# Ledger of designs, part 274: VH-VL binders against q9vpl3

Target 1, 224 residues: q9vpl3
Amino acid sequence: RGKINIQRPKAPHYERARVVAVTQPKYPELPKAKSCFKTRAERTQQQQENPYNEIIAREVRNWLDHSRLVAFFHLSSITADDIFRVRVQLHKQNLHLKSYGSKIIEQAVKNTRYEAIVPLFHSNHCIVFSPDPEKTAALLRIVRRVPQMVLLGGIVEETMLSRNQLVAYAQMPGLHAVQAQLVQTLSQAPGHLIQQLQAHQNSFVQVLDVHAKNQMNEETPKST
Short names: E, the ipSAE of ESMFold2; O, the ipSAE of OpenDDE; V2, 0.75 times the mean of E and O plus 0.25 times the DockQ between their complexes.

## First folded at step 10 (VH-VL)

Design C54 (framework fv_imvotamab_arm2; at its last look DockQ between E and O 0.19; V2 from the best seeds 0.00; counts 0 for: pae O 3.5 > 2, placed apart)
Fold by OpenDDE, look of step 10:
Structure C54 (fold): chain C 224 residues (1-224), chain A 120 residues (1-120), chain B 112 residues (1-112)
Amino acid sequence: as target 1 above (224 residues)
Amino acid sequence: EVQLVQSGAEVKKPGESLKISCKGSGYSFTSYWIGWVRQMPGKGLEWMGIIYPSDSYTRYSPSFQGQVTISADKSITTAYLQWSSLKASDTAMYYCARIDYGDYFGFDYWGQGTLVTVSS
Amino acid sequence: DIVMTQTPLSSPVTLGQPASISCRSSQSLVHSYGDTYLSWLQQRPGQPPRLLIYKISNRFSGVPDRFSGSGAGTDFTLKISRVEAEDVGVYYCMQSTQFPYTFGGGTKVEIK
């Protein structure tokens, strides 16, 4: 009686295989963690003219108009829990994370100065709003810990910035720090100029003094 | 802290006009919608309508359309609910509430309520 | 209009015991945006309503963990894992998926 190879069981006869295939308990597919954000395809199909579009569009416009910092992000496979955590972190910094449908954004920015942002919303996206442009560094620090959030660009002080420009902006010293440094530099400039202008005069005086001393020493008769 | 403070209790007669107020504070008043909800004595909640204070855009429940007027003065961060002619059936508690359509899509903060009593 | 039906009307509960409230909508509350805009409100005696749960299962800020929401489509449930004395009041479900917004009839939670 051949040792049943428990490690490599022989494939069952095709009839048995069919029976086993049919009798295999169909485990309910764990509900695919419904990404809190519908895929673009799902969003496009469901975008029927909804009375809420106008309501939400107004809200979006208001956020855009009152925000001095706006950042646009692409979302890649982020869970609801992760979004919530990020939202809490952002909120602590007075950063407001919002997500809107592409059609809503289009409606909101139509015939406005923000119309150029529409192409950014063709995928799963979120927007962060802030009244404080100084929070850009904080925003980027938080988002760096969230690989599912990809920075696309933003608006700072009514100026549209690319991703790279926004990163550069965040790395700059605060306006006040730069201003203080400028003032300090400017305040030191006259002193340096005066020193440089006087340097030649001082050197000349020193040379003359040495010369005068040498002449005096030559005129002093060695009293033997 | 987000707060909605409503005007005090009102006692009126049928046929009189009334305007009650809801003052928002602790947030950008023009960025959020305000809704009004009626609660008759011992009864449930009824949605009346909403207003966007920024431009005073309004939506009413069909049941309240033409019966009441919702308005807002953004300069003083106040929303209003008014009747031109009160009825005894208008006796109820009226609540204002903030609506956040960005995050919650619901009434996230509520006023303390204004009791309106209409009796002959 | 979407009709919201809550059951039971009254829920007497012993302190420390769980409570469950059901809310059924006359039609699907799934919005075209993909979200389901169902909220649960708590109204304590003599107080205004308070938001507990939004979008079926999300706890609002400051809401204790003993409150949980679940459901999909047309059937929704609010659960209180351990009822406390402060939980006494009327609970309402609300749909904001379409105008007009509508509330359930309310469920009164009281202590036995």
Scores: ipSAE 0.044, ipTM 0.600, lowest interface PAE 3.5, mean pLDDT 84
Fold by ESMFold2, look of step 10:
Structure C54 (fold): chain C 224 residues (1-224), chain A 120 residues (1-120), chain B 112 residues (1-112)
Amino acid sequence: as target 1 above (224 residues)
Amino acid sequence: EVQLVQSGAEVKKPGESLKISCKGSGYSFTSYWIGWVRQMPGKGLEWMGIIYPSDSYTRYSPSFQGQVTISADKSITTAYLQWSSLKASDTAMYYCARIDYGDYFGFDYWGQGTLVTVSS
Amino acid sequence: DIVMTQTPLSSPVTLGQPASISCRSSQSLVHSYGDTYLSWLQQRPGQPPRLLIYKISNRFSGVPDRFSGSGAGTDFTLKISRVEAEDVGVYYCMQSTQFPYTFGGGTKVEIK
């Protein structure tokens, strides 16, 4: 009795209009003229100006800026199933396993204090991010069972640490304040971390190269 | 448990404004991109654009540039899709979805969708 | 824009039999940094899409072993080894190698 809906659309008009519109389909025409007049230079310039990689680099920068623990690994050949299982184990500890292309990493850290990490990404790699530096011990415990992931070093509380320094940090139980004091003490020579990481990476590559040459000599006969 | 929960269905007239929402939970909202995808009735999927909630950086599909506004409020873990003036051709289902460039490199989790009906 | 073409448009299948869906891109989906970003999505009737396969052949979490992806360059295939009733729906391929992101037109899988 006395129902006036002044706040809602009139239903009869809505139903009539919708039925008529639905039964008369109209397909949009392709704008043929516009697509025909683009020059080669305009097409090439559009492709060169694709900002796609910067979008991915933005994600990397955000992870770096908001993670109090970052760990870098060399990644040997591993099945998709095995890496997925590791990712799940890490995720349960608020540890986030990510992989980004080396050029993306370079673009992400360009003109920052982290530029020195770029050489670590010339080979297969992965990165673990976490907001909780106390999870360093859990990280190392999980990856101990994964020989395909070889620790290269990391960043704790915005301080770069060598592999050995990161392992030492993980072995220190206690309050975050105590661990923060340790990180500050270890960070007095930041350039030393990069040299150690580069030396280990170069040594690893040299061992692989020598091994490959030994196998090649055994497989190939002497030239005539 | 990653979850994207969208606002409810909308019935609008041409020329009206509309803002629909997508609330993320169970993950670090600011660490992942949110994209919007349109599905017109009985049709396939169309990518509309993407936003990074950490700094509100947006990128639109050329087909939707200037047609909609994508935004986010990271303090309440919510992304938005907005029209200033709806058209009847905007009648569609709209999905939000998350993208992780460090892993799956595709839309890994999807909202339930928001049906928008625009008719006179 | 990269055009993604799916075939068939409709795939009626007897329960327990295989289904095969093809996706062709108008240009290579290999990204300059090494990977090919081709995904497969499933949309069950009345539901949102969900990720099945990423980077050509990797199953997303919780996706059954009966789903497999393969392909390279511009030609990709999704296979369902033994179709179950729950597999009814529309399947889309998607590329995220470059903007704009584009989808195939969809393939409807249904039980005959």
Scores: ipSAE 0.652, ipTM 0.855, lowest interface PAE 1.6, mean pLDDT 80
ESMFold2 (binder alone), look of step 10: mean pLDDT 92; pTM 0.944

Design C55 (framework fv_imvotamab_arm2; at its last look DockQ between E and O 0.55; V2 from the best seeds 0.60)
Fold by OpenDDE, look of step 10:
Structure C55 (fold): chain C 224 residues (1-224), chain A 120 residues (1-120), chain B 112 residues (1-112)
Amino acid sequence: as target 1 above (224 residues)
Amino acid sequence: EVQLVQSGAEVKKPGESLKISCKGSGYSFTSYWIGWVRQMPGKGLEWMGIIYPSDSYTRYSPSFQGQVTISADKSITTAYLQWSSLKASDTAMYYCARIDYGDYFGFDYWGQGTLVTVSS
Amino acid sequence: DIVMTQTPLSSPVTLGQPASISCRSSQSLVHSYGDTYLSWLQQRPGQPPRLLIYKISNRFSGVPDRFSGSGAGTDFTLKISRVEAEDVGVYYCMQATRFPYTFGGGTKVEIK
């Protein structure tokens, strides 16, 4: 039985060759490497999308401008249902969860005071807006239950805060509570000062009284 | 609760002017876009245009550009759709709807509609 | 403009049976930023349209679980797992990926 020369296979019979040629799976030509040049269609599509992006960017700017609390989150593998649940919870607290494209955010904040936030939007993200900075604690409480939402940072009263700073802010007593404490402390300060100032005088008077009593006792002749 | 309440049905003659209204309530009116949609009798929905009430920025469908004017008064949280000169072909139901690009990227809440009838 | 084509025009369905509506776009509805802004609307007789599904497959608030959306690129489907009497109406797909926004021609769902 002649050793099948695997290195030089005999050409198949012409009929077999025809069948093999016809039955060879036509692999779809790998799409030619998209030329580095955007097709006219792609360019046209991009141009058409520009006005649209501007419209959305306007909305983003409006939210930023009218929000006293803005929080930025990374989204990690969160489902639509989970997002919806979180949104409902946030909404009950007048917290507005929004999601925009990164490029839209870039366009929205370009040449604005918010431009520094652009690096936060390189991944899947969402933004929470609120007109009330006092809702920061509520926001963090809600989000704590959502491991898919990772706090990146935020803006409170036009000040950009890191994640840690935002957490610290949320733990601070409310402004009114702090003010009340301050007033209480200030109201007690004069009383304490007066007490301290009088303490020496009172001590001196006591010492004098004791001395006077002792002198009187020495002068009282023991009436035998 | 988010609500959009539209003005009542209108019966007009060709050549007359008309302005219909859409009042928003239960949300920050200036923060969301309002769109207008036409539905001719027995027909489908047609997007007409949108307005951002905060600054009254408007965009129109090419089919409706120059045919209608969309405006808003943010002080009373109301959007408007108006015609300078009505045509019989303007007979339709007109809906206003809120657009939320941040959440749903669509018309999430709708008005009840305003029927406009233009007949000689 | 993006043309949205819905099929079928009419869908008579027996109560409790499933319904399926197809929507095809003339162009990809994938936005440059990766999202697909396809929505499904329900319009019951004598009522305004109601949002059912947004971004292909997400149910809007208050929408029953029997409604589901699927698809990608240019082909999209709305499914009703068990049609109820209240589901009677016209259903529209809508694209908001590009201006002008465009609607499908509608599919009328009715009970046999």
Scores: ipSAE 0.638, ipTM 0.822, lowest interface PAE 0.9, mean pLDDT 87
Fold by ESMFold2, look of step 10:
Structure C55 (fold): chain C 224 residues (1-224), chain A 120 residues (1-120), chain B 112 residues (1-112)
Amino acid sequence: as target 1 above (224 residues)
Amino acid sequence: EVQLVQSGAEVKKPGESLKISCKGSGYSFTSYWIGWVRQMPGKGLEWMGIIYPSDSYTRYSPSFQGQVTISADKSITTAYLQWSSLKASDTAMYYCARIDYGDYFGFDYWGQGTLVTVSS
Amino acid sequence: DIVMTQTPLSSPVTLGQPASISCRSSQSLVHSYGDTYLSWLQQRPGQPPRLLIYKISNRFSGVPDRFSGSGAGTDFTLKISRVEAEDVGVYYCMQATRFPYTFGGGTKVEIK
């Protein structure tokens, strides 16, 4: 069984002729390798998987609909033990680390304002969901120590934010701090009160303008 | 701590109705699927179906479609498995289990089981 | 339905020795968009099942490193490097790649 078949004659003179003949014919078009043509097995597999993937996409849609904070990360190779430790740290802050297939995410956001996030999931990725947008700072603090997770951007209060915008959001004073500043302004002398109200009005207009621009520019935030 | 607590064992006669429960705690109940699994005496495991408690969307194994009803009440974080007319062949252990498609992609936490005995 | 076939049906093992359990699926478990959703469950006597291994080879939280999973496509293996008394029970493979979810018939690990 390990015997080499050496009875076939070598064709050294014909090898040169065959090489010349092969190089002379007009080359055939290479078949397209992608989804232009699918085998019977590939079609059967995809047909079986579409209803199943829609079930999983329902879960993704529910997370998106009930999360006021969503953060997208590129995920490098990481051990199951390391990702588990990160998940536990995040869970303590009501931050839920999930990973779904890119086609499932595409199905989940199809025909929604969030279709633009699909390109973020062409590579290996994970998503953090939370009902608590004030936990953005905690999220960034935890993942700072996880170089395998690279922040790409996020969604806060249904507004898409780039990486830099999300970092800036995490540094903003909380709603309680804004309310406290308003109370302090109302309690101060009339002249100082007018200056404080004008400053807060300008800041409020800036926040509204950023929000309006983010609503008009509904596409995946690009890294800066 | 994620916990699924099922209702107690049941002894029934053929033709009787039954509704068993599975109460989830320690997690966001409406964010995860609940599946039901049957284990007949001395046999392996059989998947019966799943429910998404957020909107009560259900899918059944073909073997169980029309034989049982899966439901949930998200206000009390409880899923249910129900028969309108029990048969002796329904004698089995029934488990509920949580499904997390975004992490383990399978049954990560299980209830303690509910033994259902149906005999004349 | 995807049929999951486990071998052996029973695995009596001397304490401290290895055990190996095979699981074969009737179709590839590779999802067309990504991972292979093959899990291993342990059911100790008188207890509910518990997750040991997910996505072929990842140990679930609290599972000792003497458990390992391997395989691809249609052929999968669970190994216990040193069987301990607490490892007695029935082990199931399970696929969650396609509906309906299906389980192997189980492999009973026991001390001889």
Scores: ipSAE 0.596, ipTM 0.823, lowest interface PAE 2.0, mean pLDDT 79
ESMFold2 (binder alone), look of step 10: mean pLDDT 92; pTM 0.933

Design C56 (framework fv_imvotamab_arm2; at its last look DockQ between E and O 0.12; V2 from the best seeds 0.00; counts 0 for: pae E 3.5 > 2, placed apart)
Fold by ESMFold2, look of step 10:
Structure C56 (fold): chain C 224 residues (1-224), chain A 120 residues (1-120), chain B 112 residues (1-112)
Amino acid sequence: as target 1 above (224 residues)
Amino acid sequence: EVQLVQSGAEVKKPGESLKISCKGSGYSFTSYWIGWVRQMPGKGLEWMGIIYPGDSYTRYSPSFQGQVTISADKSITTAYLQWSSLKASDTAMYYCARIDYGDYFGFDYWGQGTLVTVSS
Amino acid sequence: DIVMTQTPLSSPVTLGQPASISCRSSQSLVHSYGDTYLSWLQQRPGQPPRLLIYKISNRFSGVPDRFSGSGAGTDFTLKISRVEAEDVGVYYCMQATQFPYTFGGGTKVEIK
């Protein structure tokens, strides 16, 4: 009884809203960076950014921005149980398997340094993100047992790598191994240090720095 | 290993403010969305809104726009739902849930719920 | 808003017998990119909801194979092949194809 006389909901009183804002931690968000020109260009059904798609695109951008290893795969038909098992194996190695619609990825990377990855998403795909580029070898070992996932290429330390370049990167010595090689050369004649560091550095940089046009201001590796 | 732990039950009077919490653990808190869902006594589920703790972007259901504030503190991996002025009609169970757009769709992990009772 | 209509509202079932729950949306749940973001949730008595099925037919982690989902477009079904005592509770369909996210009204599964 009592429910039939309930007042209509009202917006919070301005004074109460201000008091709550002052006394409680809040994260104000004022995303008025977009101009009116973009809203006009986005009004066509095919060119309009759907607000829902932008939310998902925001997630994609965050993964791209915070991952030093990104690997792109073509994904053939796979059961939900099999992909779950793969995801669990990858997660144990701090490798995060994700799948997003291709148009969402296009929207996520539009006008960013990642735009060059868009052609990789013409077919069914998935992406593996990780903050740990040293996990590239573990990634390749795990997916070798998953024929449904076909490696297309990746991004390591902000450098776009082809499939073969990513595989070669996975075989390179770790930071500790590079430091050990430096110590060993210091125990030899003085002139050999510079030459060995140059050769080792060039090999590592060459594998990492490919597609300089893909990432603006990316250093071009020296090769011989 | 993913866990969402919510703050305890609340008993309030109309007009009072309230802030309830949802602490996430076992995953990268800033990489996933947190949504809030209301369940009125004996009723179904209603989506209230979402937040992306990575940048604090929020989106509300039209039914709840201006009625509540959703926020997060990523330093303590905690999301919040708050009212500036409670109504008796706010009496309900409130759930937080994680949203994973890249692996699964919908709410994949749920908190245990926070019962809010607003005595008229 | 997409209205999600569940039937039946209550499904009393004898232990070991099948149960079938229907969910109909007021418009297609197929996203413009081809996927259908339809989920099924289970809420046991006194517990929070948990995810059972995502994208129509995929079982979430730890969900027994007696649960299956099917459907397309606007019509979706959750089936429990052999109802067990722990399956008692309320089942919800949910769409995540567009905002606002919306739920079905729920179907109570109970033992006769």
Scores: ipSAE 0.385, ipTM 0.726, lowest interface PAE 3.5, mean pLDDT 77
Fold by OpenDDE, look of step 10:
Structure C56 (fold): chain C 224 residues (1-224), chain A 120 residues (1-120), chain B 112 residues (1-112)
Amino acid sequence: as target 1 above (224 residues)
Amino acid sequence: EVQLVQSGAEVKKPGESLKISCKGSGYSFTSYWIGWVRQMPGKGLEWMGIIYPGDSYTRYSPSFQGQVTISADKSITTAYLQWSSLKASDTAMYYCARIDYGDYFGFDYWGQGTLVTVSS
Amino acid sequence: DIVMTQTPLSSPVTLGQPASISCRSSQSLVHSYGDTYLSWLQQRPGQPPRLLIYKISNRFSGVPDRFSGSGAGTDFTLKISRVEAEDVGVYYCMQATQFPYTFGGGTKVEIK
């Protein structure tokens, strides 16, 4: 009686395999986690009929006007659950993740200083808002763990920054740290100056003293 | 603290005009929408309309379109609801409420309400 | 307009017992941006409405943890795990997904 290899069952006969294949319960494909973000096409169609377009546009303007940090991201295939997790993490840092349709953004920024951001919204995107520019480092730290979020650029203190500039900004010491360093440096400058001035004076006095001693030694008659 | 304070109770006759107020404080008045809600005696809540005080943009419920006027004066952080000609059917409690579309997308703070009584 | 239907109309509850209120919308409340803008409001006797829950399941500031919201699409539920005397009032669901905004008819919670 051949030991039934439980680990590598012999492939059933072709006919049996066909029957098994047909009788295998077709588990309903888990509904593809509907991306929390409708496709661009779906969004465009829904936006045309959305009475909230103007309301949402004003919301966007409000966020832009009151945010000192704004970051723009491209979203690749991301699940609703993943977005939620990221949102929670960001929220803990007082970072607000929002997503708007391209038309809404266009409407919101039309004839404003933000009009230059419109080209960033041609694909699936999200925006992170913060009242605190010091949270840039925290934002980037969080987003680095989310490969589906690609940084495109941002606005910091009303200045438009490229991706690279934003990364560089995040690496800079905080303004307060820089100020503290400056104060420390400035506070040390007078001390150094005094030391340098005193060093010259001390050196001069030493030279004079040596000279005086040498003169005194020359005047001392060798008492035979 | 965010507060909405509404004007006092009104007793009017049919055909009279009325303007009630809602004063916001403790927040940037121009950055949040204000909505008006009607509650008839012993009845539920009815959304009337909204205004953005920043530019005075208004939206009305179809049921209240043309029946009332919503306005705002941002200089004194006050929103208004007004009738040109009151009807007995306008007898109700009227609430103003702030709408936060950023976080809550709903009425997060409410006024204390203004009772309007219209009787002959 | 989206019609919001609440059940039951009245909910007599014994103190310390749970309460559940249902709200059904005539259409999906999922907004095009993915959020569902369903809120629950509490109105105590003689007081203005108060926001309890926003976006289906999020408690507003100062709201006790005994309140919870759940649901999706067109069916939503507000639960009170342990009813207290201060919970007496009328509860409303509200949709803000589509203009005009609409409220449910309200559910009166009373103590037996």
Scores: ipSAE 0.122, ipTM 0.623, lowest interface PAE 2.2, mean pLDDT 85
ESMFold2 (binder alone), look of step 10: mean pLDDT 92; pTM 0.938

